# Designs tried in a protein design chat: VH-VL binders against Cell division protein ZapC (zapC). Part 3

Target 1, 184 residues: Cell division protein ZapC (zapC), of Idiomarina loihiensis (q5qx64)
Amino acid sequence: MESESHWLWLFNTESGKLSVKLSDTDVFDTPYKPSQLVNIHFNEQMMDIEDATTFQIVSETLEAYPADKMPCAPQNAALNATAWCRFGRPQMPQSWHFQKSDISEWPLERRLCELNSGFDQGLFLILDTDDEFATCLLLSEGMQLSAIKSLRQYHVIKVTLNRLLPATVDLALSAQSNWGQQLA

## First folded at step 16 (VH-VL; from y3 with light chain S30K)

Design z3
Fold by ESMFold2, last read:
Structure z3 (fold): chain C 184 residues (1-184), chain A 122 residues (1-122), chain B 107 residues (1-107)
Amino acid sequence: as target 1 above (184 residues)
Amino acid sequence: QVQLVQSGAEVKKPGASVKLSCKASGYTFTEYYINWVRQAPGKGLEWIARIQPGRGSTYYNEKFQGRATLTADKSTSTAYMQLSSLRSEDTAVYFCARDTPRYWLRGWFDYWGQGTTVTVSS
Amino acid sequence: DIVMTQSPSSLSASVGDRVTITCKASQDIKSYVAWYQQKPGKAPKALIYSASTLQSGVPDRFTGSGSGTDFTLTISSLQPEDFADYFCQQHNSYPYTFGGGTKVEIK
């Protein structure tokens, strides 16, 4: 799958802002600070085939859900996910914000999760997993993490796998799947 | 250029172990997964396991759990697979193959080693 | 384990023919299918990943399509070097699994 041939990564070297030029009149700004991104040395760069494929698969995955069940515009989430996957700096885990679950393994195919801070429970898109950690992008409009801290939509946090919860939207749509049966 | 060079052919008796090597060059060894796949004579392909050499983390096909052990030596950019308790049905060509670290694209193999033939016979 | 059912198991074709190979997954795997070409005594070579993304250096006569459970590889104009075995592979879930293969032979 490919994006349009005119989609470009834009990086403002003065402000450190990363954006996607969708057309002559449409520019999508990512919310990421320069400190969250790898060093970027271009002003404009065409989106490569792997970036385009990532965007397409994430977009298709999110579009498979009913629009009233998703707290985000799927294309906006996919653009931010693609940007982070390409340019995001490795994160230290911040698991202390979230309550533990009884889940010890997270299968490769499970792309959405929820996290519970004790103040709020948010829907996340998984950007990466390994044996210990998941890197998660917030799809919900916002999420309170503590009495004084919140996470904004499309921002990224890394947690140990034992903080992940199955997404409610997946449980509702896949009641007969192995995922739904794990909780019975 | 990316290259995966595997060790030479092995002939083993049933019950023995074999340790195969896969030397990587032309890319950052610790950033990419290394997968092991085998092909019995005249048969299809069977995935065995994978390792992330930077972290040393592994995941095994349950069919090979307890018999296959994957390791990596970062200093030589070499991945290893040891297969124990060999049987005649383990006779196959064993390939190492590189897999992208990109989570949403992971699981397809862009570069393959030339293969190592393992023959298990009494 | 996800079973990949590939068909046909073999086919005969002439240079210039359009060839279509199919794979059916035993469950929904989204777009997570790769296609490989393998010649005798050689390692497989990646053609397509994520159902439709063409690997670098692969001729554009190869195309992939499908999502969910049904996938196809199409060779638009068969060349002499395309006579080989072809395998699909799902990369949605562990363990990764392969189709049984399709031998493409000269007619």
Scores: ipSAE 0.798, ipTM 0.883, lowest interface PAE 0.8, mean pLDDT 90
Fold by OpenDDE, look of step 16:
Structure z3 (fold): chain C 184 residues (1-184), chain A 122 residues (1-122), chain B 107 residues (1-107)
Amino acid sequence: as target 1 above (184 residues)
Amino acid sequence: QVQLVQSGAEVKKPGASVKLSCKASGYTFTEYYINWVRQAPGKGLEWIARIQPGRGSTYYNEKFQGRATLTADKSTSTAYMQLSSLRSEDTAVYFCARDTPRYWLRGWFDYWGQGTTVTVSS
Amino acid sequence: DIVMTQSPSSLSASVGDRVTITCKASQDIKSYVAWYQQKPGKAPKALIYSASTLQSGVPDRFTGSGSGTDFTLTISSLQPEDFADYFCQQHNSYPYTFGGGTKVEIK
C-alpha cells in the first residue's frame, strides 16, 4: 500500500477521536480515548515516513497469516497499531492474573502473542518490548479478564514478558514451513 | 544534530582488555539503543551487542558472550564497550551506532560513530 | 544466525550507470533489511531501512526493494560520490547480520 504518503492524522478535539484520513472519502477512526494518547495537539497532521513504514510492516506481517485464522482485518489492526505507536500513552504494567509462560526470553521476530487470563485467551499484536515488559494490542474481538472485566478489540495493555504465550498461528506457520522444507 | 563521538585508537596485547567509549549528543540518550559493530581490515561488518541506556538492558551476540560488556552513563550520555581476552582476530575498527526505540523499526542504525581502531598484536 | 549473501562482491561502473546490488537471506526476514554506504576510512551511512524506506537526506536515486529472502539496492544513475562500499543488513532478529559488501568502483 504505497498510498500512505498522503494519509493524514486527524484529531477532533470536540469528539476526542483520533482518526486516519486515508482518502477524501475514507476516514478510519481509532478506538482510543484522548486520555490514552499523547502529542495530539493538532487537527490535521501528515503521516510521516516512520508511521507509513510502521503501517506497511505491520500490515505485511498480519497479511502473512491466513485470513480465517485472524480475528481482525489486517488493515484495521495495522492502522490502530500505527496510531498507538505514534500517539499511545505509555501504559502501566497490569498484573492481571495471566497465566505464566515457560518462556524466559521473547524473540524479537515474534510479533504476535497470546495471553490467557484463566477466563479467556486472546491474540495480541506486540507494539513494544523491553527486557521486562511487552505492550500488546488485542486483536481478538474481546477477551474476558475476569467474571466482570473484559478487554475490547484493539485495547492496549502492558504485561510482563513471562506472561506471553506463543501465538497459535505462529506455531502453525512454523510447522508448515518446516514441512515444506522437508519435502523439498 | 545527532552525533556519536568515539574514543581514540587502541593498541593492545593479546589477552588484554580494552574499553571504548561513545559519547552521544543531539538527542535523548536514554530513549534510543546503542549498538556496537566492528569491521576487521578488508572484511564486512559484525554486530557485537546492543544496550538500552535508559534501562541498562543489554543483548549480546553469542560470539562475544562473556567477553564483551556494554555499559552506559546517563549523566554523560556515554556508552561503553569493554572487550576482554583480546585476540589478534579482534583487530578491527569498532563502531557505535544508534538504533531507534520503535519496536517495529528496530535494528537498523541511522547514526554511527567515527569508529575506533583497535589493534591487537604481540 | 541469519546469513546475508550479498552479490556481487565488486562491480565496475561509470557515472550515469544503473547499479544493482542484491542480498539473499538464509531465511524469511520479511522486510527487515537495511542498506549502508561506506567510504574508505569512514563509518557506514544509512541509506535504506525496512527494505524500501529511504533514510532522510538520502538521494532518491537510491531505492530498495524486496521482501522475504531476496532484496535489492538500486542506484538509478550513479554519481561520482557514489563510488563506495555498500552493505546490506537484516534487522529482523538477533544477532543482526550483514552482507559481505559490494565495492562499486569506477570503470
Scores: ipSAE 0.913, ipTM 0.945, lowest interface PAE 0.5, mean pLDDT 94
Fold by OpenDDE, last read:
Structure z3 (fold): chain C 184 residues (1-184), chain A 122 residues (1-122), chain B 107 residues (1-107)
Amino acid sequence: as target 1 above (184 residues)
Amino acid sequence: QVQLVQSGAEVKKPGASVKLSCKASGYTFTEYYINWVRQAPGKGLEWIARIQPGRGSTYYNEKFQGRATLTADKSTSTAYMQLSSLRSEDTAVYFCARDTPRYWLRGWFDYWGQGTTVTVSS
Amino acid sequence: DIVMTQSPSSLSASVGDRVTITCKASQDIKSYVAWYQQKPGKAPKALIYSASTLQSGVPDRFTGSGSGTDFTLTISSLQPEDFADYFCQQHNSYPYTFGGGTKVEIK
């Protein structure tokens, strides 16, 4: 993979695809439709330092977890996350799909969360938070919301903070670190 | 160009309150966070609080909880910090600083005001 | 609160020297470290964020590195205008916290 400094955003108006050109032979397609995007009035655009940094940080974050515990490749998730952070249209909250949690505040340092629909529980990457809402990217291969509705991987959804659950993978890592410290 | 212009120096007595202003320009005021950081003479930097001017949401360092109050006037693109129950230890230069709204890049300050000196003395 | 231990507190160097400043975090803060330069009577100026990303307009002689708990700011070749105070800051979690600072003086 070439340096992020040479990466290009690609938007094809005919196909409606937003992609990242990683090299001359490697192009990554995001799953996002034009209706989900803003500021896509370009054919090619060089990735800026903020996007590159976002990709790097997200990648590093996801790579810190055991591969067997992650339902997606860190690179793919990071590319989609970066794409959304740059071009994603603000979403309306859809909290009603998910069960309430005991969470009222979400710490900044928690970058993963889980949501439970009552039908399924999925792992999400947080893309944005404020005092009331979180915008989340589905990392799981899919998530059933109801008998007739399911989310696809990398779907972006906005929910109230009181729907967020701690990620199981974070709990596991914390437990391991604490155990190590107790043995030291 | 992005610019943060702060109000002038303040001299206060212990127990008094001070209200500092930070006028922002060159960007969408309601989109970015404004943080307040102080620096005592010859000392390091201390983060006080942040406000999201669009929503009015605030987050405070617990050390200043109850004494610091952040507000923002969207019509004038001005952020305010009121600090009450002033002590001699509050003598410092107070800075306002801009923070990006991007979640993954949040928490560092790309633009700073020139600072406001607050002196608390009996 | 996360404690950022910055070292050294001061150093003397000459123009052209390689200067290294370190910050150690009291806990894992991933890559969420920023570095600032501050000159007397002035506000801090952002140099680096996210541990290694150079802020726009900052010379490339400034480099940030590190992850987890150990971070470094390096000035590859010190210039006359680089004599100043430098601060690290973690932007991983609230409350944001700063290092104690490093004064880079002329030797």
Scores: ipSAE 0.927, ipTM 0.954, lowest interface PAE 0.5, mean pLDDT 95
Fold by OpenDDE, fold request of step 17:
Structure z3 (fold): chain C 184 residues (1-184), chain A 122 residues (1-122), chain B 107 residues (1-107)
Amino acid sequence: as target 1 above (184 residues)
Amino acid sequence: QVQLVQSGAEVKKPGASVKLSCKASGYTFTEYYINWVRQAPGKGLEWIARIQPGRGSTYYNEKFQGRATLTADKSTSTAYMQLSSLRSEDTAVYFCARDTPRYWLRGWFDYWGQGTTVTVSS
Amino acid sequence: DIVMTQSPSSLSASVGDRVTITCKASQDIKSYVAWYQQKPGKAPKALIYSASTLQSGVPDRFTGSGSGTDFTLTISSLQPEDFADYFCQQHNSYPYTFGGGTKVEIK
């Protein structure tokens, strides 16, 4: 795999696909439709340093978790996250699908969360937060929202902070760290 | 080009308040965060607070909670910091600094104001 | 609060020298470290963010490395204009915190 500095954003106007050219032979397709994207008025453009850095940080973050605890490949998630951060259209909040939590503030350093619809609970990567909302990318292989509605992997949804739950994988990791420190 | 221009030097007595300004230009003021950082003589840098001018959302270092107040005027692209109950220890150069709106890159400062010297003396 | 321990506090070097400055975080901050250069009477200038990403317009003789708790700023070949103060900063969590600084002086 070539370095991120050589990666290209590709947008095919005919197919409506946003892709990342990783090498001459390796192209990654994002699942996002043109209607979900902004500033896609190009065929090819170089990935800038901010995008490359975003990819690296997201990848590193996801790779820190045991592979068996993650429902997706870190590289795929990171590419989709990077793509959304660069081209994603701002979303309207859809908090009503999810149960409320007791959270009023979300720490900056917590990059994963879970959401519970009452039908299912999914793992999400946070793409953006402010004092009221979080934009989240589904990492789980689908999530049922209702009897008739489900989310696909890498779907992006915006919710109020009081819907966020701590990620189970983070809680486990913290517990392990504390135990390690007590033994040291 | 991106510029942050701060107000002039201030001399205050203990117990007084000071309000500093930071005028931004060369970018969309409402999209980026403005942070305030101070540097006391011979000391390191200390982060005070940040504001998102578009939403007016603020976050404060607990050390300054209740004494520092951040505001922003979108019409003039100007950020303000008021610091009350001034002490001699508040003598420092105060900087405003821009922070990216990109969540995963947030928290570092790419552009800085020239700084405002605040002197608190009896 | 996260404590950033920067070392050394000062160093003397000559033009052309390789200079290394270190910051150690009191806890794991992943790759969320920025480095700044500050000259007397001036505001800090951003050099590196996210531990290793070079800010636009900064010479490539500046490199950042590290992850977790240990971070390093390296100047491969010191230039006359590089004599200044340098600061690390964690941007992992609130409140943002800075290292104590390193003064790079001419030998």
Scores: ipSAE 0.926, ipTM 0.954, lowest interface PAE 0.5, mean pLDDT 95

Design z3
Fold by ESMFold2, look of step 16:
Structure z3 (fold): chain C 184 residues (1-184), chain A 122 residues (1-122), chain B 107 residues (1-107)
Amino acid sequence: as target 1 above (184 residues)
Amino acid sequence: QVQLVQSGAEVKKPGASVKLSCKASGYTFTEYYINWVRQAPGKGLEWIARIQPGRGSTYYNEKFQGRATLTADKSTSTAYMQLSSLRSEDTAVYFCARDTPRYWLRGWFDYWGQGTTVTVSS
Amino acid sequence: DIVMTQSPSSLSASVGDRVTITCKASQDIKSYVAWYQQKPGKAPKALIYSASTLQSGVPDRFTGSGSGTDFTLTISSLQPEDFADYFCQQHNSYPYTFGGGTKVEIK
């Protein structure tokens, strides 16, 4: 799904609320608190071509998965991912919530991952990665991190690469692809 | 205006090294990746490596691992590529190119330097 | 490494013609294709990225399409300044790889 040319970033300077105006009657509120966002100097601004393209390719990536295997509406995930990529403040890593894996490198093309807190395992969309860290957006409805802390859907956490697990949906699609080759 | 200005042509003998420079202007140097791509005479394009100048993080095409070294100087907004153990097959035009910081769009090159010709002959 | 197979390797066309250049990827690369124009002795110039997004300042007679493994660059009405070499490039995974190029020449 591509954004329309009239999609606008909205920022309420009093409340610190970041939203997207999709139409005259439809506004999408992001869940991010002002402390999670960079300083925003506008009340209203057109979504630029890079924002629109980010929304498009994240949407298309998530829409390629079976709908019953995705815990989110692809468009909602893509709007929040686009918002974070443009306005999200750099985060300190919080790797201690998650069990270690054997991973030391992560392929650029792998856009989904899972993290395991020992209490719960959640599906995440990768927003950025380098040779040390991944910035991850929760796609699952919620995730318990500890006895007293939970992460809510679409919220962002940064971890070292050795906390990443391959997403189960990617393993299932790989198996489906091999099956199709075998039977075709 | 985004601009990448590269160092001048080089003539080298086999076995030598070359260090190429790419001076960036018109944008925040540390926010964008710099990639290096070469083009042998009458041939296609070949990606060598990339650097994130802010952190110095690098990634190399396996073909060049051990021979190519990327560095960046934040104070002069200049990226460098050193290529060692030169062979005649390394004769090419070497380009630097800018890559978006946006992870989901990354890997395409919106601005290119003018290229530096490296000739390897005895 | 992902192989990008570009065709044709060359073509001759007249001003005003519709020109179509194709690239096939050796594996699924979603929409991660860019297209470049290169004139002799010059650096490549970006036209399109993410399969279909037009780079700023590029005329809208250039369009990109495709997803998965098959991608197309179309020039709807060829202009004199469009005679050049064209390259596709995948930006899905490392190492980034390029097609072999298409030379577009005047008939």
Scores: ipSAE 0.761, ipTM 0.865, lowest interface PAE 0.9, mean pLDDT 90
Fold by ESMFold2, last read:
Structure z3 (fold): chain C 184 residues (1-184), chain A 122 residues (1-122), chain B 107 residues (1-107)
Amino acid sequence: as target 1 above (184 residues)
Amino acid sequence: QVQLVQSGAEVKKPGASVKLSCKASGYTFTEYYINWVRQAPGKGLEWIARIQPGRGSTYYNEKFQGRATLTADKSTSTAYMQLSSLRSEDTAVYFCARDTPRYWLRGWFDYWGQGTTVTVSS
Amino acid sequence: DIVMTQSPSSLSASVGDRVTITCKASQDIKSYVAWYQQKPGKAPKALIYSASTLQSGVPDRFTGSGSGTDFTLTISSLQPEDFADYFCQQHNSYPYTFGGGTKVEIK
């Protein structure tokens, strides 16, 4: 027999809480309000193989970074990312919170970015991109967006590509690689 | 039942253009990317480009930039690729292929058309 | 462009044999490898994506493994219908690129 667990999506129809049952004793609650989620009509549902594969790839991507450079537990970020990719409601862009960059195109392989509100600069996991927009999940503990508004960890915001900045953790790794490449 | 049905074989002279079609059925055409991949006789596979039919956004392998043009017709659920300035090296089977809208899984092709043979000869 | 170096270029095997095909990427592609089977005159058929996830309807004798730069497709007990060409493909970065292929022939 395989030793892999079958994780379950749980949805409490009374409270509107979306969770993942990891085991009989472990339930992971997502932070998303019902208004941020598509209509969910089940109480329990098996994760499908695409959800499990998404979790695995996001986890592996984040675990490749040194732990002291990540402001989050990779597994928690991957669970929330997987939940949003499956059940998150499409969002209107909110680019006005963030300073512009010169970027009009974002490489597919860059899965992390930073956004700068002028009050804070936060690290984000990219959940989706196209030629125009990126949907970003906050990895930093919190991010002040304005004098009175903040974005909480694992919450999602959609922005135009010209708000994206290269993640500092990726720039540090790139600099190390370039030095190993004869400093050319 | 996902299906991608491609247009018939083409024979062209060098310098001509060809426009290939790929008609999709069995899924929501505007939600999935359509990719174009070719295979020259006795050769491996070469990715050409992809289009998101809902937005019309495209991305081209730089080898084909300026010669390949991807379009989509939402009303007929049909993707098109035009390849211009044909050379004998463009002789190949051309496939259309679908990939998932799921960003973290994207870039592999779950359904393929049957292929269209394009022959470019003197 | 990311170069996918596939080996061997060909192999001969009998029904029931265990077959291993490898693919090496020129740079880290995380787990973004797909494997395809192609029979003469037909389009490729997806076997595995994201290094190890088995496509629906593919027999469980096909397994994929690896991460980073080194990837393996294994057929645990070769069947008559498995004699074909096999290709790896990276789906980490544009342009998507394919390995040169492995022809699996009957011995």
Scores: ipSAE 0.804, ipTM 0.881, lowest interface PAE 0.8, mean pLDDT 90
Fold by OpenDDE, last read:
Structure z3 (fold): chain C 184 residues (1-184), chain A 122 residues (1-122), chain B 107 residues (1-107)
Amino acid sequence: as target 1 above (184 residues)
Amino acid sequence: QVQLVQSGAEVKKPGASVKLSCKASGYTFTEYYINWVRQAPGKGLEWIARIQPGRGSTYYNEKFQGRATLTADKSTSTAYMQLSSLRSEDTAVYFCARDTPRYWLRGWFDYWGQGTTVTVSS
Amino acid sequence: DIVMTQSPSSLSASVGDRVTITCKASQDIKSYVAWYQQKPGKAPKALIYSASTLQSGVPDRFTGSGSGTDFTLTISSLQPEDFADYFCQQHNSYPYTFGGGTKVEIK
């Protein structure tokens, strides 16, 4: 894999696919449809420093978790996250799918969350937050929202903050850290 | 091209309030965050608060909670910070600074105003 | 609040010298560190963000490194215009906090 500085955004107008060219032989396809994307006026575009940095930070964040606790490859998630952060169309909130949590404020440093639909609970990567909403990327392989509706991995959904749950993986890490400190 | 131009120096008495302005240009004002940071003489930098001008949402350092009020006027691309109940310790240069809207890159400041000196003295 | 311990508080160097400034965070802040240069009477100027990303327009003699709790700003070859104060800042969590600063003086 080449440095992020040499990566290219690729958009195929025929297929409508947004991809990242990682090397001459390695191309990553995002799952996003043209209708989900904005500001794409290129066939090829060099990834800028902000995108590269975003990828690095997201990747670093995800790689900090045990692999067996993550339902996806950090690189794939990071690439999709980066793609969405750059080209993702702003989403309308769809909070009604999810159960309310006791959270009213979400700290900036918590970049993973879980959402519960009543049918399923999924792990999400936060792509954006404000004082009211969070835009979340599904990391789980899938998530059932209802009897007839499910989300696919890397689906992006916007929800109110009061739907966010702390990620189980974060809780586990915190517990381990605290235990380590107690032993020290 | 991006510029943040702040209002002029202020001299206030203890207990008074001051309202500083920060006029932004060269970019879409409503998309970026505006942060306020101060620097007391010979001291380091202290983050006060941030505002998202498009939404008007604010977040404050608890240290300034209740005393600092951030606002933004989208029509003039101007951010404001009001600081009340001024104390001598509030004597500092106050900066407005732009913060990226990108969540994963948020929290650092790429452009700064020139600063506004606020002097609180009896 | 996250405490950013910056060191040294001051250093003397000559043009051409390699200068290293360190910042230690009181907790793991991943790569969320920015570095600023500040000259007298001026606002801080962004040099690095996300620990190692060079801000546009900043000379490549400035490099940031580190993750977790230990971060470093390096000036590979100090130039006359580099004599200034430098500050680290964590942008991992609210409230954002800064290091105490490092004054780089001419030897």
Scores: ipSAE 0.926, ipTM 0.954, lowest interface PAE 0.5, mean pLDDT 95
Fold by OpenDDE, fold request of step 17:
Structure z3 (fold): chain C 184 residues (1-184), chain A 122 residues (1-122), chain B 107 residues (1-107)
Amino acid sequence: as target 1 above (184 residues)
Amino acid sequence: QVQLVQSGAEVKKPGASVKLSCKASGYTFTEYYINWVRQAPGKGLEWIARIQPGRGSTYYNEKFQGRATLTADKSTSTAYMQLSSLRSEDTAVYFCARDTPRYWLRGWFDYWGQGTTVTVSS
Amino acid sequence: DIVMTQSPSSLSASVGDRVTITCKASQDIKSYVAWYQQKPGKAPKALIYSASTLQSGVPDRFTGSGSGTDFTLTISSLQPEDFADYFCQQHNSYPYTFGGGTKVEIK
């Protein structure tokens, strides 16, 4: 894969697709509809250093987890996350789909979370947080919200912080690190 | 052009309070975070707190919890920091600094005010 | 709090020299490190963020590297205007914390 410095944002007005041109032969399509995006009044645009940096950091974060425990490819998730961070339309909160947690404050360094709908539990990547809400990207292949509604992979949803659960993969890593330290 | 312009030097007695201002221009004030960092004479930098001016949301270093209060006036694009119960150890140059709203790039400061010297002496 | 141990505290160098400053974090902070330059009586100036991303307008003789706990700022060829104090900062978690600083002085 070519350096991020040569990547291009592509928006096709006819198809309504937002894509990333990674090379002359490699184009990544995001799953996002025009209605979910803002500032897409272009055909092609060079990815700036801020977006490139975002991609790198997200990729690095996701690659730190065992591949067998991640429901998605880090690169794909990172590209979609970067795309949303750059072009994503602010979302209205949809917290009612999810069970409440005991979380009142979410630490900045926790980049993954889980949400439980009562029907299913999914792994999410945090795209944004404030003192009240978190914008989350679904990493799981899907998530059932109700008998008639499901989320697709890479769906973005905004929820109150009290819906966030610690990611199981983070808990596992912490347990391993603590055990190693106790043995040392 | 992004600019942060801070208020003038302050001289206070121990136990007093000081309120510093940071006027922002050249960007959307409500979109970016404002952080406050101080530097005591001959010492390093110490992060105090941050505010999201659009929401008024604040986060404080526990060291300053209860003594520092951040506010923002959206109408004037001005951020404020009040520090109470001043001590001699609070003598320092205080900086306001801008922080990106992007979650994954949050926490570093691209633009700084010129600094405000606060002197606490009996 | 995350402790950022910066070294050396001071160094003497000549114009044209390669200068290296290191910062060690007390815990894994991934790539969340920024570097600043500060001249006497002035505010810090951002050089690098996210460990290796060069801030706009900063000369490319400044490079940041590292991940996890060990980070490095390198000035490939020191210029007269580069004599200053330098600070690392972690932006991984609250509270944000800075290194102790490095004074780069003329030899």
Scores: ipSAE 0.926, ipTM 0.953, lowest interface PAE 0.5, mean pLDDT 95

